# VH-VL binders against o29789: the designs that were tried, part 34

Target 1, 134 residues: o29789
Amino acid sequence: MDEKTLAKMIEAVNKHMPEKTRSLAEMLKEKDPTIRAKDGNEYYIEKRELEFIAQHVDELDWPRFRIPVILEMNDIGGERVIYVRDKLHAEFIKRAFGFDRVLNGILTLYMYELPQIRRKLRTASQVIFRISLK
Short names: E, the ipSAE of ESMFold2; O, the ipSAE of OpenDDE; V2, 0.75 times the mean of E and O plus 0.25 times the DockQ between their complexes.

## First folded at step 23 (VH-VL; framework fv_imsidolimab)

Design U3 (at its last look DockQ between E and O 0.64; V2 from the best seeds 0.00; counts 0 for: pae E 3.1 > 2, grease 19.1 > 18.9)
Fold by ESMFold2, look of step 23:
Structure U3 (fold): chain C 134 residues (1-134), chain A 121 residues (1-121), chain B 112 residues (1-112)
Amino acid sequence: as target 1 above (134 residues)
Amino acid sequence: QVQLVQSGAEVKKPGASVKVSCKASGYTFTSYWMNWVRQAPRQGLEWMGEIDPSDSYTDLNQKFKDRVTMTRDTSTSTVYMELSSLRSEDTAVYYCARDSFDWEDYYFDSWGQGTLVTVSS
Amino acid sequence: DIVMTQTPLSLSVTPGQPASISCRSSRSLLYMLGNTYFYWYLHKPGQPPQLLIYEVSNRASGVPDRFSGSGSGTDFTLKISRVEAEDVGVYYCMQSIHYPLTFGGGTKVEIK
């Protein structure tokens, strides 16, 4: 793990994690939707990103689709991979981007696939970090 | 070696259109988004929009959305920007610029040489 | 649209003297994990623009250490500790998290 990534993990844990997630259905109704982080700041979510998500999520699921989309970064044996653990998030990623690699029941992405997702979800997705201590 | 080579200078009359090309080489063309940025005389840089060459997804600056079209040809690794209904204020140098291929950052890491478009009566 | 306000509009500086350029955004550019989508470009005469500083304070490859960036949230500064003739050009700040992407109005740096 590089030092820049570790510092970002510590900062996110301390202040940038959402206090509460919000549903896609609720946020689609708002003109300038925001998510409040634990640091007390509100971060705007670009409405166009929510609309992109909505295009790939069944409307019946909008009330329980939580924002942001969570991308969990892990270091496994010196290789960094991304898990998408939320079931609705994983189905969305499959439909929108075509990534469907499932390992042990969890949608799993390689680092080179992450920019493609982040480019379209700059404000509506959040990377979190997991370090396995042994 | 990443290289972005643009088409040559153009002189156009008001009301016409112009199509500027940007040929990419030295990297995987469909992996990086391409942007168009212009600079009018004595003015700053102005972002016009972006295209994902893998699927032609575009996001255009609202200022231009009804006059600008961005396309690409994957067989020649070329992106195009077409600006229609030209006005004298469209006289500018037009740049193509490749985005960073990174999950954290979004900046332009390579620029074309620029294409001067002059709109005159 | 996010307005990026640069000051000053121009600088005339004696070689070897410091220079400072300010940029203020109309909205915070801080996003997830503490990332700040703020960048500096240098547009030298006769060349296309080039990246100078990424994420507020990180020098791009090949950029001399006399260049430093700082700031947070909405207020950002580029400093040149000792201006040299090769530093002549127009400096632009940019934000890349909100659409449309926007640049500052530019700061022209000249040698006296």
Scores: ipSAE 0.421, ipTM 0.800, lowest interface PAE 3.1, mean pLDDT 87
Fold by OpenDDE, look of step 23:
Order: C-alpha cells, then sequence, then structure tokens
Structure U3 (fold): chain C 134 residues (1-134), chain A 121 residues (1-121), chain B 112 residues (1-112)
C-alpha cells in the first residue's frame, strides 16, 4: 500500500465512513441497498456481496450483523495489521475465508491477506486506518 | 517485461467448444487475477469473467455462467478459457487481461494479443 | 448491470486540434474509500486494448500528457489536447466497482 492509498483511507475515515451502519437483514430486502456516509453521499452496496455474507452468517444473526464489515488497519511495532473487532464480523471472516488468528481477543489479519477479503467485499466492507500515537 | 501470449485463431461449428489459452511471463503468475474480455465484430468490449491467482475461484458474467470455464496451470503459467455450446454470436476476438496488482485497484494493465474465434456452420 | 454511455459515437479530428469524449454511468462509481473505479482504454487498430487512464484522472505509464481524465460520480470526460495520428482508435470507458464489469459502447476517433 502506497502513501496515497493510505492518505485516502485516512480521508475516508473522516468523510466516507457510514453515518449509520445497516443490518444485513434489512439490506437483503432491498433491490439496490445503499449506505449513507458522513459526507452525505449514498453508496451502493452490491447485493451479491450481501448474499455472500448471508451464506456464511446464521440467519438468526442477520439483524445483528452490521454493514459494512469493518477492517481496521493498525501499525504495530512498525508492521501493519488489520483488526476485525466486531465479533460477528470476525466469525464471518473465519467462516468465509478461513482466517482465525486471534491476538489479544481480536481477529488479526496480515496485509497480504486483505486482498482476498476486499475482492469479495468491494462495497460491503470498509477499510479504516487507526493512527497510533505511541 | 509482462507478456501475455494467446493461442491461435479458431474456427468452430455451432454447438462445439473452444478452449483459448493465455501464457503469461515476466511477472509472478500466482499473484495476479486474470480476466477474459471479448469483442464481437462491430461491437464493443464485453467482460466475460475473472479467475483468482490460486485457481480456486472464478467470477463469471452471468451471461456466460453456464457455458464458460476458466482454469489456470501454474506449472506452465497459463490461463485457459473454455466456451461451450458455441453460437454464431460467439464469433469474436477474445482477450486475456491481467488485473492490476493492488488490492484496491481493479483495472486491466496488460492484455494478450487476442484470439479470433469464428463460429460458422 | 451498470450501463456506460459514451458520446459521441465517432469523432473526426484535425491533427493538432483537441478532442473530448464523455462517459456516463447509470450508477455512481464512487466507493466509500473515496476511490472511483473508472477507467479509459484505447483500442488501436491491430492491437489489443491498452490502459490510458485509471481512477478517473491518472495517466497510465507511458501515456502522453496530452491525455487527461476528469469527472466524478456518474459523469466522466477524456480530453486530448492535441490529437495525433497515433491516437486513432476506439476509446472505451469501464467501471469495475459493480459486477459484472462493464464497458462503454466506444468512441471511434479518426483523423481528418
Amino acid sequence: as target 1 above (134 residues)
Amino acid sequence: QVQLVQSGAEVKKPGASVKVSCKASGYTFTSYWMNWVRQAPRQGLEWMGEIDPSDSYTDLNQKFKDRVTMTRDTSTSTVYMELSSLRSEDTAVYYCARDSFDWEDYYFDSWGQGTLVTVSS
Amino acid sequence: DIVMTQTPLSLSVTPGQPASISCRSSRSLLYMLGNTYFYWYLHKPGQPPQLLIYEVSNRASGVPDRFSGSGSGTDFTLKISRVEAEDVGVYYCMQSIHYPLTFGGGTKVEIK
């Protein structure tokens, strides 16, 4: 990931983050589901991606599963890792992609693992960057 | 230098199958997604589908989902696209196109020279 | 499917004069990360398509600076400041945020 991409991610945290997340259940009922971001824009979420998620999430959890899936980028000791903090998101990622590395109770991904998820969830996931001031 | 070299022109009858190959060189074959795009005569470009680097997943245009099979051979760095139940409308130049190497960039940065497939009775 | 509409269908340009091609998408191509997955390709006669512009306004490697891309949301433009003979071909816009990936119908650029 180049500096430009990182800058865009930081900008996205400020401008393009969801104003409100939506449940998988409610979005599956829509033909063209969207999420409104803080910038006031509505972003379309691919129905096929939601269906993919639904295939790997128990139906009873659909109302609790929040979209988008949050992939949090962190710098730890100079190395970038991705945290999946939400429990339902983590379970989904484990089931769908086979990633089950848990560090300190948080599902943790390496940067080289991220593309697999992002290609399947181009619209239904969001990558955010957390700046460490340590 | 990245090179994508495709197999030669094919002439097929309706109902037959065609398998086009795309041999890749000049880069890490197992790191890039590959796409297939076709162009019928006097028509525009049409995306057919993509195959992941590990040959474990394909995403196909629904238009072709029942007739197209994409595969990879790592030992020869070759990607294949097989189209079955050929119709006259399948007459086109078929291109393999490499996806960009970035998890957040989805464009085709390299193309094969194209393979003409003619379907005629 | 997302429909990409290009205008004009064809353009005949005197060498050294500018050219402009428009592409409209039936849906916004902006993603929540702030990226716009919109691209321009040039298909020259006897050659495979080649990337010209990626993400709306970025020139691909080797692309002359007389080419420029602009736009946002659903409206995009490719401009050639001074058309040269080597610019002859069919130009295509493409989106890749929504499946299936789709191209515009193409704009044929010819020299007068």
Scores: ipSAE 0.656, ipTM 0.892, lowest interface PAE 1.0, mean pLDDT 92
ESMFold2 (binder alone), look of step 23: mean pLDDT 90; pTM 0.913

Design U4 (at its last look DockQ between E and O 0.52; V2 from the best seeds 0.00; counts 0 for: pae E 3.3 > 2)
Fold by ESMFold2, look of step 23:
Structure U4 (fold): chain C 134 residues (1-134), chain A 121 residues (1-121), chain B 112 residues (1-112)
Amino acid sequence: as target 1 above (134 residues)
Amino acid sequence: QVQLVQSGAEVKKPGASVKVSCKASGYTFTSYWMNWVRQAPRQGLEWMGEIDPSDSYTDLNQKFKDRVTMTRDTSTSTVYMELSSLRSEDTAVYYCARDSFPWEDYYFDSWGQGTLVTVSS
Amino acid sequence: DIVMTQTPLSLSVTPGQPASISCRSSRSLLYNLGKTYFYWYLHKPGQPPQLLIYEVSNRASGVPDRFSGSGSGTDFTLKISRVEAEDVGVYYCMQSIHYPLTFGGGTKVEIK
């Protein structure tokens, strides 16, 4: 894969990234919450998914819990893994799904664990990509 | 090859319950969610709910509220759908359907052969 | 619930002629990463339903290229460029992101 093809792939993924994140507290108050992506479109976030998150996050943390939940795909030595770097996201995932593997201070998931999370958070989570040239 | 084999046709009286089974083979049973979809005579398809076979988590169509129960047995790779308090409008063919891979779009990529449930009154 | 409205309800087509089926959702189906959770199924007589088109326009494995899907947001179309005898059945659209999952009312395609 050359750098031009890779850059286009990253740009395509980044086009749908949120322009700005929103708080769980704010979105729970709305009937039909949306997030605006960098492509200028507004995308619905299913209210039931926000309620699922809320069930596993202390109410005092709702104002600072950012939506979407970020799942960062990385390559480590030829293996793909998922990092959950946001501390509130990581604690939520531990409480909701029981995943607690920490490597170098970062909650780390195997690729085969990702579907369990995405299935419950089809609109409220987002995968982002990091590519290692190792 | 993925295969979903359902239990045979049933005839029930109003007020009874029916439990339909769906045995999966040809794939890792706990890696895919299973759905139930029904079709009444001269009607379209209606989604009833889904179950995650890995932990028994279910999400049910509220139309059926407390009448539907979905369970699974990982030792036999089988899911079950039980519909209680049967009414004549529950006469339908009931299908199990496998959800696609979770990192893909979520659609039904394999279907059981269907189970006719007839509610006679 | 998201209502999926299909038109026409029935379609009688001379073999080799085109067919077109419309489906409108009551809510935009455009979600994360630009995905549109819209699908077409074909329910042939005596068989379980089968996937025809996923994510608006992608043909499922083994589906002939005479089938094409298009649309965006709330309005979607399935076209069959040349209807053949094996295409007889009821076509259903479906959305799979807003719960409960819902299907359109169906379009019966028959050979004239």
Scores: ipSAE 0.397, ipTM 0.771, lowest interface PAE 3.4, mean pLDDT 86
Fold by OpenDDE, look of step 23:
Structure U4 (fold): chain C 134 residues (1-134), chain A 121 residues (1-121), chain B 112 residues (1-112)
Amino acid sequence: as target 1 above (134 residues)
Amino acid sequence: QVQLVQSGAEVKKPGASVKVSCKASGYTFTSYWMNWVRQAPRQGLEWMGEIDPSDSYTDLNQKFKDRVTMTRDTSTSTVYMELSSLRSEDTAVYYCARDSFPWEDYYFDSWGQGTLVTVSS
Amino acid sequence: DIVMTQTPLSLSVTPGQPASISCRSSRSLLYNLGKTYFYWYLHKPGQPPQLLIYEVSNRASGVPDRFSGSGSGTDFTLKISRVEAEDVGVYYCMQSIHYPLTFGGGTKVEIK
């Protein structure tokens, strides 16, 4: 990922973060589900992506599974990694993509692994950025 | 310089299969998604599907899901698109088109020269 | 599927005069990274399609500055400030955020 792309992602954190997350269960019932961002815009979530998620999440957890899937970009000591902090998100990512690296109790992805998830979940995942001073 | 060179024109009968190749050079073959787009006579452009860099995943237009197979050969830096059960309506110029970036940019920055496939009895 | 509607279907332009092409999408193409996944391509006779504009308003490498893209949400415009003979071809808009990827029906640009 180039610096320009990163800058745009950071900007997106400020403008396009979801105002409220929604449950997988409720969104699966909708024909054209959307997420409202803090900037007031509504973004459509691809039904096929939700269905993909549902295939890898126990039905009993659908009401608890929150959309979008949060992919938290962290800059730690100049190294960039992605944290998947939500437990259900982490389990989903493990099951769907085979990523199971856990560091300090947090599912951790490398930058080169991110595209696989993002291309599959273009709308149902959200990249956010957090600066770490560690 | 990025180059995509496709196989030559094909003439097929209805019911047959055609396999078009797209040889890539000038870039890291295993880093970019590849797409196939076709244009029938007097029609517009139509997206057929995409294949990931690792040859582990394809996403196909549902219109072709039962008839199209996309594959990659890393050793020859070649992508293939096979269309089976050919119909007259499949007569078109078929293009391979590379994604602009392996990340978040989803446009086609490089195209093959096209392959004419004619389906006629 | 997302429908991309282009207007006009054809345009005949005197060299040196401006041209304008419109494209409307049936759904907003702006998504959660702040990107609008909308593009313009030119398909010249005897050549493969080529990228003109990416993400609404960015000119691709080698594209003359007489080409400009604008728009947001569902309404987009390609403008050619001074049409030249080399600009002849069919112009297509495309969206790539929703599957299947879809193109507009095309706008044929000819020289008078």
Scores: ipSAE 0.629, ipTM 0.885, lowest interface PAE 1.0, mean pLDDT 92
ESMFold2 (binder alone), look of step 23: mean pLDDT 90; pTM 0.915

Design U5 (at its last look DockQ between E and O 0.43; V2 from the best seeds 0.00; counts 0 for: pae E 2.3 > 2, grease 19.2 > 18.9)
Fold by ESMFold2, look of step 23:
Structure U5 (fold): chain C 134 residues (1-134), chain A 121 residues (1-121), chain B 112 residues (1-112)
Amino acid sequence: as target 1 above (134 residues)
Amino acid sequence: QVQLVQSGAEVKKPGASVKVSCKASGYTFTSYWMNWVRQAPRQGLEWMGEIDPSDSYTDLNQKFKDRVTMTRDTSTSTVYMELSSLRSEDTAVYYCARDSFDWEDYYFDSWGQGTLVTVSS
Amino acid sequence: DIVMTQTPLSLSVTPGQPASISCRSSRSLLYNLGKTYFYWYLHKPGQPPQLLIYEVSNRASGVPDRFSGSGSGTDFTLKISRVEAEDVGVYYCMQDIHYPLTFGGGTKVEIK
C-alpha cells in the first residue's frame, strides 16, 4: 500500500475533522453551536459540554481555546496511546480529569483512560487517527 | 452479573415525598452513571435525571425543578431518587437505568425492575 | 426541549406482515461529528423498557434481525420485517444527547 493510498484512507476515516475550529468563547454565546466538518456537514456541539470545559479553563483563555478537544490515537512500540498535543487542551484535561502523564513534551493517555473523557465530552471532543507506515 | 434492585411499591398522598432506592451489584458502582426514567400512564416514558455516583454530580430534568433530588451511598452501592410535593400526575412506575461503559457508544444497558408510586387522596 | 413526534399512535398488524414506525425530532440530532444519539425502545407489559436500536441503526444484543432502524437528521424509522406475537407493546423513540433526554409519545403495536 503506498503512502498516498494510505493518506486517502486516513482522510476517509477522519472525515469528521473540523474544516475550521471555533473558539470556546464564541460557541458559549450561541444557543445551538455547531462545527462544520471536512465532509461539509454541520454537527451540533452540546452546550453543556462547552460549559463543562469552561469550568476548567481560565476565562482569559476562552477566546483561544479551540473546539473540539483533539484526542490523537497513535501506536508507540506496539501500544495504542492517545496524545493531546494542543497545550490548552492538555491543561484542561489535567485540571478536569487529573491525567498528567507527559512523554516527549506531550500529554499522553492510555486507552483505558479514554472513556472517562469521552463520557463527559461526547460532542466537544474529537478522536483522530495516526497510522505509522513503518 | 449486573443487577439493579429497586425498593418496593409505595402509596402516597398529594403533598408528600417519596424516596426510591436502586441497589447495584455485579459491577464497579462508581464507574457507571445512573439514570431515572418514569413511565406515566398517559405520557409514556419520561427522563428524570442522572447521577455520577463517583462524585454525586447530577443533571436533573428542569421540569421537576426543586422537587427532585438524586443522591448515592457508595458504601451500599445504592442510588436514590426523591420526589417531593407529590401530585396525582406523579403516579408512575419509576425505573433506574445504568449507562453503558464505552468510549464511543452510549445506551442504557441495565434496568431496575421498577417501583410503582401511586399518589392518591 | 427536543420534541420527538411518533407516527402512527397505534398499529394493528397481521402476524408475519411488515410494520413501520416513524419518529421526527424538532431539531437535527446530528451530534459528535458523525454520531446520532437516537434510540428505539420497546416497552412490553410487565417488563422494564427494552433497548432495540441504539445510535439510529445498531441492534442491541439479542434483538432479532427483523428489526432495523434508519434515518438521519430529523427523520427516523423503525421497521419490523415480519411482526411476531412477541413484538406487541409500545415502541418509543428517544434522543440521548440534548438535555433533558426526551422520548417520543409511543406507538402501540398490537396483533389483528
Scores: ipSAE 0.550, ipTM 0.810, lowest interface PAE 2.3, mean pLDDT 87
Fold by OpenDDE, look of step 23:
Structure U5 (fold): chain C 134 residues (1-134), chain A 121 residues (1-121), chain B 112 residues (1-112)
Amino acid sequence: as target 1 above (134 residues)
Amino acid sequence: QVQLVQSGAEVKKPGASVKVSCKASGYTFTSYWMNWVRQAPRQGLEWMGEIDPSDSYTDLNQKFKDRVTMTRDTSTSTVYMELSSLRSEDTAVYYCARDSFDWEDYYFDSWGQGTLVTVSS
Amino acid sequence: DIVMTQTPLSLSVTPGQPASISCRSSRSLLYNLGKTYFYWYLHKPGQPPQLLIYEVSNRASGVPDRFSGSGSGTDFTLKISRVEAEDVGVYYCMQDIHYPLTFGGGTKVEIK
C-alpha cells in the first residue's frame, strides 16, 4: 500500500467508522442488515457474509460476536501489520482463513494476507488505522 | 504476462454436464480469486460465481447454486467450472476472469478468451 | 439482486464526437471504507471483456484519457470525449459489493 492509498484509507476510516457495532445474532435476523457509520450513513452488510461468519462461530457466541470484524492496521518498526484484537474475531479468522500468528497475545496478519479477508468480508469487516509513535 | 487460456468449444445435449477449464500463467496462481462470467446469445454478461485462492470457498450466484461446481488445481494452475443438468438456456460463451490483487481494489483485470458451450437436442 | 440499469441501449456516434452512457444501481454502491465498487467494462467484438474504469473514475492501465467515469451513490456516467473506431463494442457497468455481482444490460456503441 502506497502512501496515497494509506492517506485515503485513513480519511475513509475517519468518516465511515461504525457509530456502533452490532451483534452477529441480531443482524442474522434481519433481511437487509445495516451498520450506521459516524458520518450518519447506513451501510448494508451482506447477509452471505454474516452467514459465512456464523458457520465458523459457535452459535452460543453469536450474541457476543460484534460486527464489523475489526482489522486494525499498525506500523511496527516501519512494517505495516494488521492486529485482530477481539478474541472472537481472532478465533473466527483462525478457523475460517487459517491465520493463527499470535504476537504478544494478539493475532497478527501481514498486509499480503489482508486481501483474502477483505474480499470475503467486504461489508462485514472494517479496517481501522492506528498511528504508531515511532 | 498474465494469461488465462480456456478449453475449447463444447457441444452438449440437454441434461448433460460440461466442464470448462481455465489455465492461468504469468502470476502467482494461489494468490488470486477467479470468477466465471457467461454471455448467452443476444444477452448481457452474467456473473456465475467465484472461487478463492486457497480453494477453500466458493461464492455462487444462487441462480446456479445447485448446478455449478468450481474447483482449482494448483499443480496445473487451472480453474474449472462444471455446469450440470444443462439446458438450452445455458448456451453461452463462458469466461474466466481473475480478480485483481491490490489491497482493496477488486475488479476483473484479466479474462480468458471464452468458451462457447452449445446445448442442443 | 442489485439491478443495474444502463441507458441508452445503443448509441451511434460520428467519429470524433463525444458519447455518454448512464448507469443506475437500485442500491447505493458506497461502502464502509469510502470505496464505491462500480466498474465499466468494454466488450469488443471477437474479444473478451476488458476493464475500462474501476471505482467510478479510475482508468485502467492502457485506457486512453478520452475515457472518463463519474458519479456517486446510485448514478454513474461513462464519457468518451472523442469516439474512435476502436471504441466500438458493448459497454457494461458492474457492481461488485452486493451478492450476486451484477452487470448492466449493456450499451452498444457503433460508428456512423
Scores: ipSAE 0.594, ipTM 0.878, lowest interface PAE 1.1, mean pLDDT 92
ESMFold2 (binder alone), look of step 23: mean pLDDT 89; pTM 0.888

Design U6 (at its last fold request DockQ between E and O 0.64; V2 from the best seeds 0.71)
Fold by OpenDDE, fold request of step 26:
Structure U6 (fold): chain C 134 residues (1-134), chain A 121 residues (1-121), chain B 112 residues (1-112)
Amino acid sequence: as target 1 above (134 residues)
Amino acid sequence: QVQLVQSGAEVKKPGASVKVSCKASGYTFTSYWMNWVRQAPRQGLEWMGEIDPSDSYTDLNQKFKDRVTMTRDTSTSTVYMELSSLRSEDTAVYYCARDSFDWQDYYFDSWGQGTLVTVSS
Amino acid sequence: DIVMTQTPLSLSVTPGQPASISCRSSRSLLYDLGNTYFYWYLHKPGQPPQLLIYEVSNRASGVPDRFSGSGSGTDFTLKISRVEAEDVGVYYCMQSIHYPLTFGGGTKVEIK
């Protein structure tokens, strides 16, 4: 597979990613908050999920906390893991779920841990794929 | 094999409370969310709420938020649903339903046999 | 609340004939990675509901291949290629991405 094909594949898989993230603070003020994805669709975010996040994030960080929470799937050495690259997201995950494994400076989850997070953040989290070409 | 066994039928007066139990077996009890769904006579299925594996969080249908309490007992692998201030409209078969364990899907993969609750004067 | 609209309300089918049930959601159920949080259940008389189809088109364990699901976004269809006596019951669609979780009104399938 050439680089161009790979890039297209990744883009297709990640087409539901947000075009622009929004702040937790902004979204908490809305009754029916939404995120616009790269595919042009608008996705509703459950208010209760935002409220859950807010309970585990310092209020001072609400303006800086970006929605959705990005859960990045990576294949490393033939194993699939989840990276939480954003620092505030990582802190939130640690506080809310107790996951604190850090590999290469990045909060790392195993696939079997992912359902716990996704069950609570059905809409406020998004899984994306990343392929390293190194 | 996954089994959800519910308590027996109940007959209650209006204004009373009922507590239905759902005993789970055949899987890791503390790993799955549990839901309650009811069906009134000649009506469809209605989701009442859910309880997380750790008994630390419940999400209730707003319709029942003031009258429903869901709890878990890990020691007995039992989930409870208590409905207070019963009305005739609460006459229904109540089901516990286990949530799937997946990061991509959220469905009910196992159901209890149902508990008939009759509310009559 | 997300409204799930099923049609028809009831269906009487001759054994061996096909059946089709439609379900429409008031909001798209498609989210990240193409996940669509839409499901079909069958509620047979005297039994608890049982999962038939998950994520639009996947048959649950033990579900015969005469059942098939299709659709996307807000429009979904359940098809039975050849209805059998054991298929009698009420079929429900469900969404689980938004709270409260909601079911369709149900479609009663009977045998002529």
Scores: ipSAE 0.861, ipTM 0.935, lowest interface PAE 0.6, mean pLDDT 94
Fold by ESMFold2, fold request of step 26:
Structure U6 (fold): chain C 134 residues (1-134), chain A 121 residues (1-121), chain B 112 residues (1-112)
Amino acid sequence: as target 1 above (134 residues)
Amino acid sequence: QVQLVQSGAEVKKPGASVKVSCKASGYTFTSYWMNWVRQAPRQGLEWMGEIDPSDSYTDLNQKFKDRVTMTRDTSTSTVYMELSSLRSEDTAVYYCARDSFDWQDYYFDSWGQGTLVTVSS
Amino acid sequence: DIVMTQTPLSLSVTPGQPASISCRSSRSLLYDLGNTYFYWYLHKPGQPPQLLIYEVSNRASGVPDRFSGSGSGTDFTLKISRVEAEDVGVYYCMQSIHYPLTFGGGTKVEIK
């Protein structure tokens, strides 16, 4: 990872995070659903991506499934991995993509697995970055 | 070395169908999505859709949804695009284009040579 | 659909002189981590399109330093500091965050 990419990730951690997440159930009812980021902008979420999520999430869970799907990038011990910490997000990823590696109770992805998730969830997923400080 | 080699030029009548092939080599075929982009004479580039060769998942530009079909054959590392109910405005060069498949950027990093499809009565 | 509006439609440029091409997106292309899903392609005569600039301002491998991209959110610019004969072709901007993926209408660059 070059310094410019790392700087972009650090700057984005808070600015582009959702101010308030929204449920899958609520957003599926809207024509042009959006998420408000902390920078004050509203970002359109592609309805087709929400429908893809819905196909792999039990309907009883739609009201508490939060959008966007959070993919947390971690640099631990020199190895870069992705944690999916939200339990409904993790179950969705397992069902939709077949990734099933759980370490310490957290669904853990390798970097090479990320592109296919990002392609099916271009607007409905968000990568965030955490660096292990301890 | 990544190569995308497309089938040859076609001349078709209105109402017919055309099927263009794109054979991939030099990389793992099922690890990258493939796109189709066309350019009519004196017109710009127009995205037609994409296919995941691993499972045949497609996303099609709604403009073409009822007329375009994208398929693949993993044994020959080939993607196909079929456009039906051809009209004169479908006269164009059709390109296959490989998705970079980068997690940060979504662009086309390799293109086929193009296939001219001419629709004339 | 996201509309990508390019201006001008064509440029006639004296060799060695600068050129500038603008592209405007109907929606912001800035998303997660500050990534902007905006790209420039060059379609030279007799060749397939080629990537010129990725993520607004980064030159693709093998692209000369005389090409530079800039912009933010919805407004983007491609500059050629000294136009050469080999730069002739049609330049297209593209966005890839929203479906369908859309290109600008193109800017034809010619030598006069």
Scores: ipSAE 0.615, ipTM 0.841, lowest interface PAE 1.8, mean pLDDT 88
ESMFold2, look of step 23: ipSAE 0.601; ipTM 0.837
ESMFold2 (binder alone), look of step 23: mean pLDDT 90; pTM 0.912
OpenDDE, look of step 23: ipSAE 0.831; ipTM 0.929
ESMFold2, fold request of step 26: ipSAE 0.247, 0.519; ipTM 0.724, 0.826
ESMFold2 (binder alone), fold request of step 26: mean pLDDT 90, 90, 90; pTM 0.915, 0.894, 0.912
OpenDDE, fold request of step 26: ipSAE 0.858, 0.855; ipTM 0.935, 0.933

